VHH binders against Probable cyclic pyranopterin monophosphate synthase (moaC). Designs and how they scored, part 7

Target 1, 244 residues: Probable cyclic pyranopterin monophosphate synthase (moaC), of Pyrobaculum aerophilum (q8zyf8)
Amino acid sequence: MIVDISKKPDVFRYARASANADVKKCNTAVAAKAATVASRYLPFLHPLPLSATAWCKDGKFYVEGIAHWQTGVEMDVLFGVLVGLLGSGAVKIENLRVEIKQKQTTPPIIENVNTSEAPITREGDLVASAYGRMKVVNLDIVKNPVEKGHPIYAAQTAAALNAKRLCELLGGPCPSVQHFKIEIITSDSVEVRTFIKARDITPAPEALFSAGVALLTIWDMIKKYEKDENGQYPYTYISELHLD

## First folded at step 16 (VHH)

Design ag1 (from ac5 with S52H)
Fold by ESMFold2, look of step 16:
Structure ag1 (fold): chain B 244 residues (1-244), chain A 117 residues (1-117)
Amino acid sequence: as target 1 above (244 residues)
Amino acid sequence: EVQLVESGGGLVQPGGSLTLSCAASGFTFSSYDLAWYRQAPGKKRELVAYIHSGGNIVYMKSVKGRFTISRDNAKNSVYLQMNSLRAEDTAVYYCAAEYGEDFIDYWGQGTLVTVSS
């Protein structure tokens, strides 16, 4: 289910997300673009008129977003960070999290920052796998249906669909997926492992992307139960996401 | 003016039961999700149970099987039946209302529950 927001008034919604990754160049243009279209990839997000900016500093990648609209934008900017890092050639991502989200009646001030674009570089075999781990406060909730549906089944579906769609966001040569498998385990955290076979072009970025999408889909479906009294996520984040 | 008014808190012995009530006014109650949160001394506020406008219910693991959340849209009220109470359930309990999914829109003032011999 996409939550009913029809009665919410428009206010300015802001969020900033970040992750740690060791990349040589930052593809901030891809990150900002991806954030603005995140609702087309994460199945329960509301479409909204997002403005987004991205930057790198001191081993961290940031995306912030603003919309004058009826719902928050934290999932959109998280998606922007994920895609931006993949577009920057990241093979290991750590601590993908919401740094802050807020709402206000007056427009926030954001600075115009220059963007950069780098072509995606694909290195690896035609068989790829990835691992991801997400820390959550309420792990037991992930195991059962919630208002939006079953988090595990939704994540499996979203990941499979998105394994074929990363090129829409990054451009360049695209793998033809021949096989996709995903395993999701709810141990002491939410863990995901993806496996992809493709022809001609390595699907290593798609293995990471689909794992990240699975975790973000689960996060989105349980976020009502994860946020603190101030609407923040101090204990919910994707702690690691990497190629095997 | 929006109001959420909790009642029913008090002192109870371990193993006992208590029913909390929250009366709401100033908004379209049937359209909102309702929840109970609690804050123990020295701890952060935490979710206890959540009942959606469509009827779906979520319980935190620590209270599942012992607590029951319910709502009565005709009386604009949400309830928390607390059974098999333990010392760890001692906290201020807050009623909360949320429309959409971004922020809790309204908080009550809280009612104290003390579980002690």
Scores: ipSAE 0.767, ipTM 0.909, lowest interface PAE 1.3, mean pLDDT 92
Fold by ESMFold2, fold request of step 19:
Structure ag1 (fold): chain B 244 residues (1-244), chain A 117 residues (1-117)
Amino acid sequence: as target 1 above (244 residues)
Amino acid sequence: EVQLVESGGGLVQPGGSLTLSCAASGFTFSSYDLAWYRQAPGKKRELVAYIHSGGNIVYMKSVKGRFTISRDNAKNSVYLQMNSLRAEDTAVYYCAAEYGEDFIDYWGQGTLVTVSS
């Protein structure tokens, strides 16, 4: 389900997310744009009028967002970081996390940065796989239905759909997916492995994207139980996401 | 004004039982999710159990099978039945209310539970 927010007042909702990645160029325009449309890709997010910006500094990629609206924007900016790094050519992403989430009655002070745009090229084989790991406080909850549905089944569905949709966000030619497989394991963390075969065009970015989407879908579905008393996520984050 | 008032804390022996209550006022109780959190000395506040407005319930692993959360919308109250108590359950227990999913909206002042021989 998409949680009922109809009675929440409009206040300024702010979040900043980041991840570590070794990329030569930062496609921050793609990141900011992706954040504004995240609800079309992560199935239980509310649509909202997000303003977003992105930047790189000291080996980290950042997205921040603000909306005068009824719900938080942390999942939107996490999605922006994921897509921005894929649009920057990342093959390994570490520590994708929410740095801070806030709400307030007055406008927050926002970083004044220019975003940049760069064309993306695709490199890799026509068969690709990816691995992702997410640390959670309440691992046992992932194994069973919660209010929004079953986290694992929802993640598998969201990943399969999204494996075909990354090019909407990045542009360029889209791989024709011939096979998609996903495995989600809940050991000491939430682990995801994706496998894609495609025709003519490497699906390597899609392997990463679908793994990231699976983990973000799970995070969104359990976030009521993951956030601390201040609404922050000190112990919930995607620790690694990489091509095999 | 919104109030969440916990009661029922106290000293109990290991293996004993205790029922916490939280009386709510100042908001449309039936529309809110309710939860119990606890904070042990020197620790961060942690979720214990969560009961949604629609009736779904989530328990943390450490209390599953021993604790039962329930709500009574007619009395604007949420309860925590605590059985098979252990020394590790010693904490201040807080009632919480949330509408939506972004932030806890209201916190109670807490009630102390001490489990000691």
Scores: ipSAE 0.749, ipTM 0.905, lowest interface PAE 1.4, mean pLDDT 92
Fold by OpenDDE, fold request of step 19:
Structure ag1 (fold): chain B 244 residues (1-244), chain A 117 residues (1-117)
Amino acid sequence: as target 1 above (244 residues)
Amino acid sequence: EVQLVESGGGLVQPGGSLTLSCAASGFTFSSYDLAWYRQAPGKKRELVAYIHSGGNIVYMKSVKGRFTISRDNAKNSVYLQMNSLRAEDTAVYYCAAEYGEDFIDYWGQGTLVTVSS
């Protein structure tokens, strides 16, 4: 389910997310754009009018967003970071997290950063695998149905769907996926492994993307229980996401 | 004015039971998710149990099987039945109300639960 926010007043909501990755060029425009449409890719995320900005600094990729709306934007900016880094050619992403989430009645000050865009270059085999790990506070909750449904099943579905949709965000042709499988393990953390075979072009970005989306889907589904008393996520983060 | 008022806290022996109550006023209670949080001495505040407006319930692993959260919309109240209490359950317990999923909207003042022999 998509949580009912129909009676919640509009308030300025801000969030900033970041991750570490080694990229030659930062596709910040793609990141910002992706953040604004995150709800189309994350099943239970509310659509909202997001203003997003992205930048790279000191080996870290940032996305921040603001909306005058009824719900938070932290998942949106997380999604932006993920897609931005993929669009930047990242093959390994580390420490994808929400840095800050705010709610206030006055417009927040956001960074005015020039964005850049670069075409994606696909390199690799027609077979790709990715691994992702997410640290959560309440791992046990992930193993059972919650209000939004069962996190594992939802993540599996979201991943499969999104494995075919990354090209909508990055541009260019979509790999003709011939096979997709995902494995989700809940041991000490949430671990996701994706595998994709494509007919024509390397699905390496899709492998990463689908794994990332799976984790973000789970995050979204349990975020009500993961947030601290101040609405922050100090202990929930995607520790690593990389191609195998 | 919005109010959440916890009650029922106190001293209890290990293995004992205690029921916390939270009486709410000043908002549309039935539309809100409700939760119990606790903060032990020197520790961060943590979620204990969560009951959605639709009735779905989530427990933290540490209290699952021992604690039961329930709500009575007619009485604008949420409860936490605590059984098999342990020393580690000692904390100030807070009632919380949330509409949506962004921030907790309202907090109670808290009630102290001390589990000690």
Scores: ipSAE 0.908, ipTM 0.956, lowest interface PAE 0.5, mean pLDDT 95
Fold by OpenDDE, look of step 17:
Structure ag1 (fold): chain B 244 residues (1-244), chain A 117 residues (1-117)
Amino acid sequence: as target 1 above (244 residues)
Amino acid sequence: EVQLVESGGGLVQPGGSLTLSCAASGFTFSSYDLAWYRQAPGKKRELVAYIHSGGNIVYMKSVKGRFTISRDNAKNSVYLQMNSLRAEDTAVYYCAAEYGEDFIDYWGQGTLVTVSS
């Protein structure tokens, strides 16, 4: 379910997310855009008027967002980082995390960053596989239904749906997916493996995207229990996401 | 004025039982999720148990099977029944109220639970 926030007052909410990746050119425009529409792709996010910016610095990709609304924006900016890096041609993403989450009554001051857009180049086979790992504090919670539903089943469904939608964010043609498979394992962390076969163009970005979406879906579903006493996520992060 | 007042803390022997209570006032209690947190000396505050306004319950692994969280909306109260207490359960226990899933909205002052032989 989408959590009821109807009686919560509007306040200014800020969040910044980051990840490490080796990319030549950063598609920050796509990242910012993706953050603003994250609720269309992650099943339990609230739609909200989000203003987002993105930048690259010292091998890290950043997305920050601001909203005057009833709920946080940390998942939105995480999603922005994921999509931005995919749009930048990343084949490996590391340490995708929330840097800071804030709530305040006054508008936060954010720096105006110029964003750039670069077309995505698709290279590879018609078959692609991806692997993702997420560290969580409460792994046992992932194995059972929570208020939003069962995290594993929700993640599987979200991943399958989103495997066909990345092109809406990045532009260009959508791969004609012929087969999609996802496996989620809960050992000492949450591990996701995706497999995609396409008819016409490489689905490599989609393999990464769907794996990332699965992990973020799980994160969103358990975030209420993962946050610390200050509402932050110091120990929850996607440690790695890469093509096989 | 919003208030959360914990009670029931004290000294108990290992294997013993204790029931904590939290009385709330100043807000629409039934609309809020409620939780118990604890903070041991020198450690960070950690979630113990969560009970949603809709009735769903989540326990942390460390207390699952031993602790029971419950709420009484008519009395604006949340409870934590603690059984089979261990030395590592020693902490200040806090009740918390949250609407939504962003930040904890309200905290109690805490009640000390000491498990020692």
Scores: ipSAE 0.880, ipTM 0.942, lowest interface PAE 0.6, mean pLDDT 95
Fold by ESMFold2, fold request of step 19:
Structure ag1 (fold): chain B 244 residues (1-244), chain A 117 residues (1-117)
Amino acid sequence: as target 1 above (244 residues)
Amino acid sequence: EVQLVESGGGLVQPGGSLTLSCAASGFTFSSYDLAWYRQAPGKKRELVAYIHSGGNIVYMKSVKGRFTISRDNAKNSVYLQMNSLRAEDTAVYYCAAEYGEDFIDYWGQGTLVTVSS
């Protein structure tokens, strides 16, 4: 279910997300663009008129977004960071998290930064797998239906669909997917493994993307129960996401 | 004027039971999700239980099986039945209301629950 926000007033919604990754060139243009279309990829996000920007600093990749609208934008900017890092060639991503989420009646001040583009680099085998881990406060909730649906089943579906859709965001030829498998385990955290075979070009970016999408879908579905009293996520984040 | 008024707090023995109530006014109660939070001395406020306008209920692990949240839309009230109380349940309990999913919209002032011999 997409939560009913029809009675919420328009206010300025702001969020900033970040992750650590060691990349040679930051594809911040792809990140900013991806954030603006995140609702087309994460199934339960509301469409909204997001303005987004992205930058890199000191081994961290950032996306921030603003909308004058009825709902928050933290999931949109998280998605932007994920896609931006994949478009930057990242094979290991750490600590993908919401740094801050705000709403206010006056326009927030947004950084005026230049973005850059880079072509995607695809190196690897025609068989790829990825691992992701997300820290959550309320692990038991992930195992059972919530208001939006069943987090694990929704994540499996969103991941499978999105394994075929990363090239829409990055450009270039799409892998011809021959097999996709995903396993989601709830231990002391939410763990995801994806496995993908392709006929023609390496699906390594798609293995990472589908794992990230699975975790972000779960996060979005349980976020009402994860946020603190101030609407922040001090204990919820994707701690690692990497190729196997 | 929006109000959330908690009641029912007090001193109770370990293993005992207590019912908290929260009476709401100033908003369309049936459209809102309701929740109980608690804050122990020196700790951050934490979610205890959440009841959606559509009827779904979520409990935190620390209280599942011992606490029951319920709502009565005709009385604009949400309740927390607390059974098998432990010393670690000692906290100020807050009623909260949320429409949508971005932020809690309204907070009560809290009611103190003390579990002690």
Scores: ipSAE 0.680, ipTM 0.876, lowest interface PAE 1.6, mean pLDDT 92

Design ag5 (from ac5 with S52N)
Fold by ESMFold2, fold request of step 19:
Structure ag5 (fold): chain B 244 residues (1-244), chain A 117 residues (1-117)
Amino acid sequence: as target 1 above (244 residues)
Amino acid sequence: EVQLVESGGGLVQPGGSLTLSCAASGFTFSSYDLAWYRQAPGKKRELVAYINSGGNIVYMKSVKGRFTISRDNAKNSVYLQMNSLRAEDTAVYYCAAEYGEDFIDYWGQGTLVTVSS
């Protein structure tokens, strides 16, 4: 289900997300654009008129977003960080999290100097695997249907679809996917492993993307139960996401 | 004029039972998700149980099997039946209402539950 927000007032909704990654140059244009279209990729997000900016500093990549609208924008900016880092060539991402979420905030958009806007380099094997781990407060909830559906089944479906769609966001040709497999385990955290075979060009970025999308889909489906009394996520974040 | 008024708190012995009630007014109750949160001394406020407007229920692991959340849309009320109470259940319990999914819209003032011998 996409939650009913029809009776919510339009107020300024703000969020900032970040992650750690070691990249040479930051593709902030891709990150900002991806945030504005996140609802087309994460299946339960509402469309909204997001303004987004991105920057990086000292090994961290940031996206912030503002909308005068009926719902929060934290999942949109998280998606922006994920895609921006993939567009920056990241193969390891750590601590993808919401730093702050607010409503009725009207902060100025901070201009970011973007010196690196290059297509992703596609080198590597035609078989790729990725691993991701997300910390959650309410792990037991992930195993059962919630209001929006079954988190694990939804994540598997969203990941499979998105494994074919990263190139829409980054530009360039898409890998011809010959096989996709995903495993989601709920141990002491939510763990995901993706496996992709492709023809002609490496699907390594897609392995990371599909793993990240799976975790973000689960997060979105359980976020009502994860946020604290102030609407923040102090204990919910993607701790690691990397190629194997 | 939105009101959420909790009642039913008190002192109870370990192993005992207690029913919390929350009476709501000033909004379309059937459209809102309802929840109970609690805050123990020196701890952060945490979700206990959540009941969506469509009837889906979520419990935190620490209370699952012992607590039951329910709602009565005709009486604009949400309840928390607490059984097999333990010392660690001692907290101020808060009723909460949410429309949508981004922020809790309304909080009650809280009712104290103390579990001790």
Scores: ipSAE 0.751, ipTM 0.906, lowest interface PAE 1.4, mean pLDDT 91
Fold by OpenDDE, fold request of step 19:
Structure ag5 (fold): chain B 244 residues (1-244), chain A 117 residues (1-117)
Amino acid sequence: as target 1 above (244 residues)
Amino acid sequence: EVQLVESGGGLVQPGGSLTLSCAASGFTFSSYDLAWYRQAPGKKRELVAYINSGGNIVYMKSVKGRFTISRDNAKNSVYLQMNSLRAEDTAVYYCAAEYGEDFIDYWGQGTLVTVSS
């Protein structure tokens, strides 16, 4: 279910997300663009007119966004960071989190950063695997159905669908997926493992992307219960996402 | 004027029971999600129980099986039945109302629950 926000007035919504990764060149243009269309890839996210910017600084990738709308934009910018880093050739992502989200009646000041686009090079075998871990406050909530549905089943479906759609965001050809497998474990954290076999080109980025999307899908589904009294997520974050 | 007024807090012995009530006014109650939060001394405020406008419920793990959240739209009220209370349940309990999924819109003043022998 997409939550009903129909009676909520338009208000300026701002959010910034970040992650650590070792990349030579940052594809910030891809990140900003991806953030604006996040709702097409995350099942229960509201579509909204987002203005997004992205930048790299000191090994950290940032995406921030603003909208005058009825709901928050934190998931949108998180998605932007994920896709931006993948577009930058990241094979390991750490500490993907929401830095801050804000609601206000006046337009917030956002950074004016020039975006750059880097060519995407695919490296790897026709088989790829990825691992992701997400820390949450209430792990038990992930194990049961919530308002939006069952987080695990939704994440599995979202991952499979998105494994075939990364090329829409990054450009270039899409791997012909021959096999896709995902496993989600809830122990002391939410853990996701993806496996992809492709016919023609390496699906390594797709392995990471699908794992990331699975985690973000879960995050979106439980965010109502994970946010603190100020609407922030100080203890909810994707600790690691990497190729095996 | 929007108001959330909590009641029912007090001193109770371990193993005891207590029912908290929250009476709301000034907004369309039936359209809002309701929740109970609590804040123990020196700790952060945490979600205890959540009930959306459609009646879907979630609990924090530590209170599952002991606490029950319910709502009465006709009375503009939300309740928290607390059974088998423990010392670690000692906290100020807050009623909250939310429309959407971005921020909590309204907070009560809080009611103190003390579980002690």
Scores: ipSAE 0.918, ipTM 0.962, lowest interface PAE 0.5, mean pLDDT 95
Fold by OpenDDE, look of step 16:
Structure ag5 (fold): chain B 244 residues (1-244), chain A 117 residues (1-117)
Amino acid sequence: as target 1 above (244 residues)
Amino acid sequence: EVQLVESGGGLVQPGGSLTLSCAASGFTFSSYDLAWYRQAPGKKRELVAYINSGGNIVYMKSVKGRFTISRDNAKNSVYLQMNSLRAEDTAVYYCAAEYGEDFIDYWGQGTLVTVSS
């Protein structure tokens, strides 16, 4: 379910997310845009008016967002980082995390960064596989139904749906997906493996995207229990996301 | 004025039992999620147990099977039954209330639980 926030007052919300990736050009425009529409792709996010900015610095990709609303925007900016890096041609993403989450009664000051757009070139095989790992504090919670439903089943469904939708965010043609499968394992961390076969163009970005979406879906579903006393996520992060 | 007042803390021997209570006032209790947190000396405050407004419950792994969280909306109270207590359970226990899933909205002052032989 989408959590009830109907009685919560509007407050200025801020969040910043980041990840490490080796990209030559940063598609920051795609990242910022993706953050503003994250609720269309992650099943349990509230739609909200979000302003987002993205930038690259020192091998890290950043997305920050602000909203005057009833709920946080940390998942939105995480999503922005994921999509931004994929749009930048990343084949490996490391340490995708929330840097900071804040609420305040005064408007936050965000830096106005110029956005850049990079064209996406799709090269590779018609078959692609991706692996993702997420570290969590309470792994046991992932294995059982929570308020929003069962995290594993929700993630599987979200991944399957989103495997076909990355082109809506990146532009260009959509791969004609012929086969999709996903496996989620809960060992000492949450592990996701995706496999995609396409008819016409490489689905490599979609493999990464679907795996990332699965992990972010799980994160969103358990975030209530993963946050620390200050509402932060110091120990929850996607450690790695890469093509096999 | 919003208030969360914990009670029931004290000294108990290992293997013993203790029930904590939290009485709430000043807000629509039934609409809020409730949780127990604890903070041991020199450690960060951590989630112990959580009960949603809809009655869904989660426990930290270390207390699962030993602790039971419950709520009574008619009494505006949340409880933590602690059984088989261990030395590592020694901490200040805090009652918390949350509406939504962003930040904890309200905290109690805490009650000390000491497990020692």
Scores: ipSAE 0.875, ipTM 0.938, lowest interface PAE 0.6, mean pLDDT 95
Fold by ESMFold2, last read:
Structure ag5 (fold): chain B 244 residues (1-244), chain A 117 residues (1-117)
Amino acid sequence: as target 1 above (244 residues)
Amino acid sequence: EVQLVESGGGLVQPGGSLTLSCAASGFTFSSYDLAWYRQAPGKKRELVAYINSGGNIVYMKSVKGRFTISRDNAKNSVYLQMNSLRAEDTAVYYCAAEYGEDFIDYWGQGTLVTVSS
């Protein structure tokens, strides 16, 4: 289910997300663009008219977004960080989190940063595996259906579809997927492992992307129960996302 | 004017039961998700139980099997039946209402539950 927001007023919605990653050059243009189209990829997000920007500083990659709209934008900017880092060649991402989300009646002040464009290059084998871990407050909720559906089954479906769609965001040729597997388990956190085989073009970015999409889909489906009384996520974040 | 008014708090011994009620007015109750949060002394406010407008229910692990949330749309009320109470359940309990999924729209004033011998 996509939550009914038809009665919410338009106010300015702001969010900033970040992650740690060791990349040579930040592809902030891809990140900003990806944030604006996140609802096409994360199945329960509302479409909205997002303005987004991205930057790197001190080993962190940031995306912030603003919409004058009926719902929050934190999942959109999280998606922007994920895709931006993949477009920057990241093979290990840590602490993908919402730094802050806000709503207000006046336009928020945002960074006015020019984004960088760069061609995206693929490196790696034709078989790839990735691992991701997400910390959640309410781990037990992930194991059972919620109002939007079953978080694990929805994540598996979203990951499989998105394993074939990263090239829409990054450009260039798409891997021809020959095999895809995903395992999601709940230990002291939500853990995901993806495995993908492709013809002729490495699917390494897709292994990471599908793992990240799985975790973000779960986060979106349980976010009503994860946020604190001020709407923030101090204890919910993707702690690790990396190639095996 | 939107109002959420909790009642039913009090002192109870471990193993006992209480029923909390929250009477709502000033909004279309059936369209909103309802929840109970609690805040123990010196702790941050945390979700206890959540019931969406369509009837889907979520419980935190610490209360699952002991607490039951329910809503009565005809009476504009949400309830929390609290059984097998423990000392760690001592807190101020808050009723909350949310439309959509971004922020809690309305909070009640809270009702104190004390579980003590």
Scores: ipSAE 0.737, ipTM 0.897, lowest interface PAE 1.5, mean pLDDT 92
Fold by ESMFold2, last read:
Structure ag5 (fold): chain B 244 residues (1-244), chain A 117 residues (1-117)
Amino acid sequence: as target 1 above (244 residues)
Amino acid sequence: EVQLVESGGGLVQPGGSLTLSCAASGFTFSSYDLAWYRQAPGKKRELVAYINSGGNIVYMKSVKGRFTISRDNAKNSVYLQMNSLRAEDTAVYYCAAEYGEDFIDYWGQGTLVTVSS
């Protein structure tokens, strides 16, 4: 389900997310745009009128967002970081996390940076796989249905659909997916592995994207149980996401 | 005025039982998710049990099988039945209410549970 927020008043919602990645040129325009449309890709997010900015500094990529709205924006900015790094050519992403999430009655200060574009490069084989790992507080919850549905089954479905949709976000030529598999394992963390075959163009970005989407879908479905007393996620984050 | 008032805390021996109650007023109780959190001295406040407005229940691993959360919408109350208590369960227990999913909207003042011989 998409949680009922119909009775919440509008207040300013702010979040900033970040991840570590070693990329030469940061595609901050793609990141900011992706954050504004995240609800079209993560199945249980509410649509909302997000304003977003993105930047990179010292090996970290940041997205922040604001909405005057009925619900938080942390999942939207996390999605922005994921897509922005893929649009920047990242093959390894570490510590994708929410740095801070806030609500307030007055407009927050948003860092005003000029965004930049970079063309995506697609190099690699027509077969690709990726691995991701997410740290969670309440691991056992992932294995069972919650109010939004079954986290693992929802993540598998969201990943498969999104494996075909990254081009909408990045532009450029799109792989024709010929095969997709995903495996999600709960050990001491949530682990995901994706495998894609494509016809003409490497699906390496899609392998990473679908793995990231699976983990973000799980996070969104269990976030009520993961946040601390202040609404923050000090112990929930995607620790690594990389091509095999 | 919104109120969440916990009661039922106290001193209990190891292996014993205790029932916490939280009486709510000032909001549409049946529309809210309810939860119990606890905070031991020097530790972070942590979720103990969560019951959604639709009746879905989750527990932290260390209390599963020993604690039971329940709600009575007619009485605007949420309960935590704590059985097989251990020294590690010593904490201040807080009632919490949330509408939506971004932040806890209301907190109680807490009730102290001490498990000691």
Scores: ipSAE 0.739, ipTM 0.898, lowest interface PAE 1.4, mean pLDDT 92

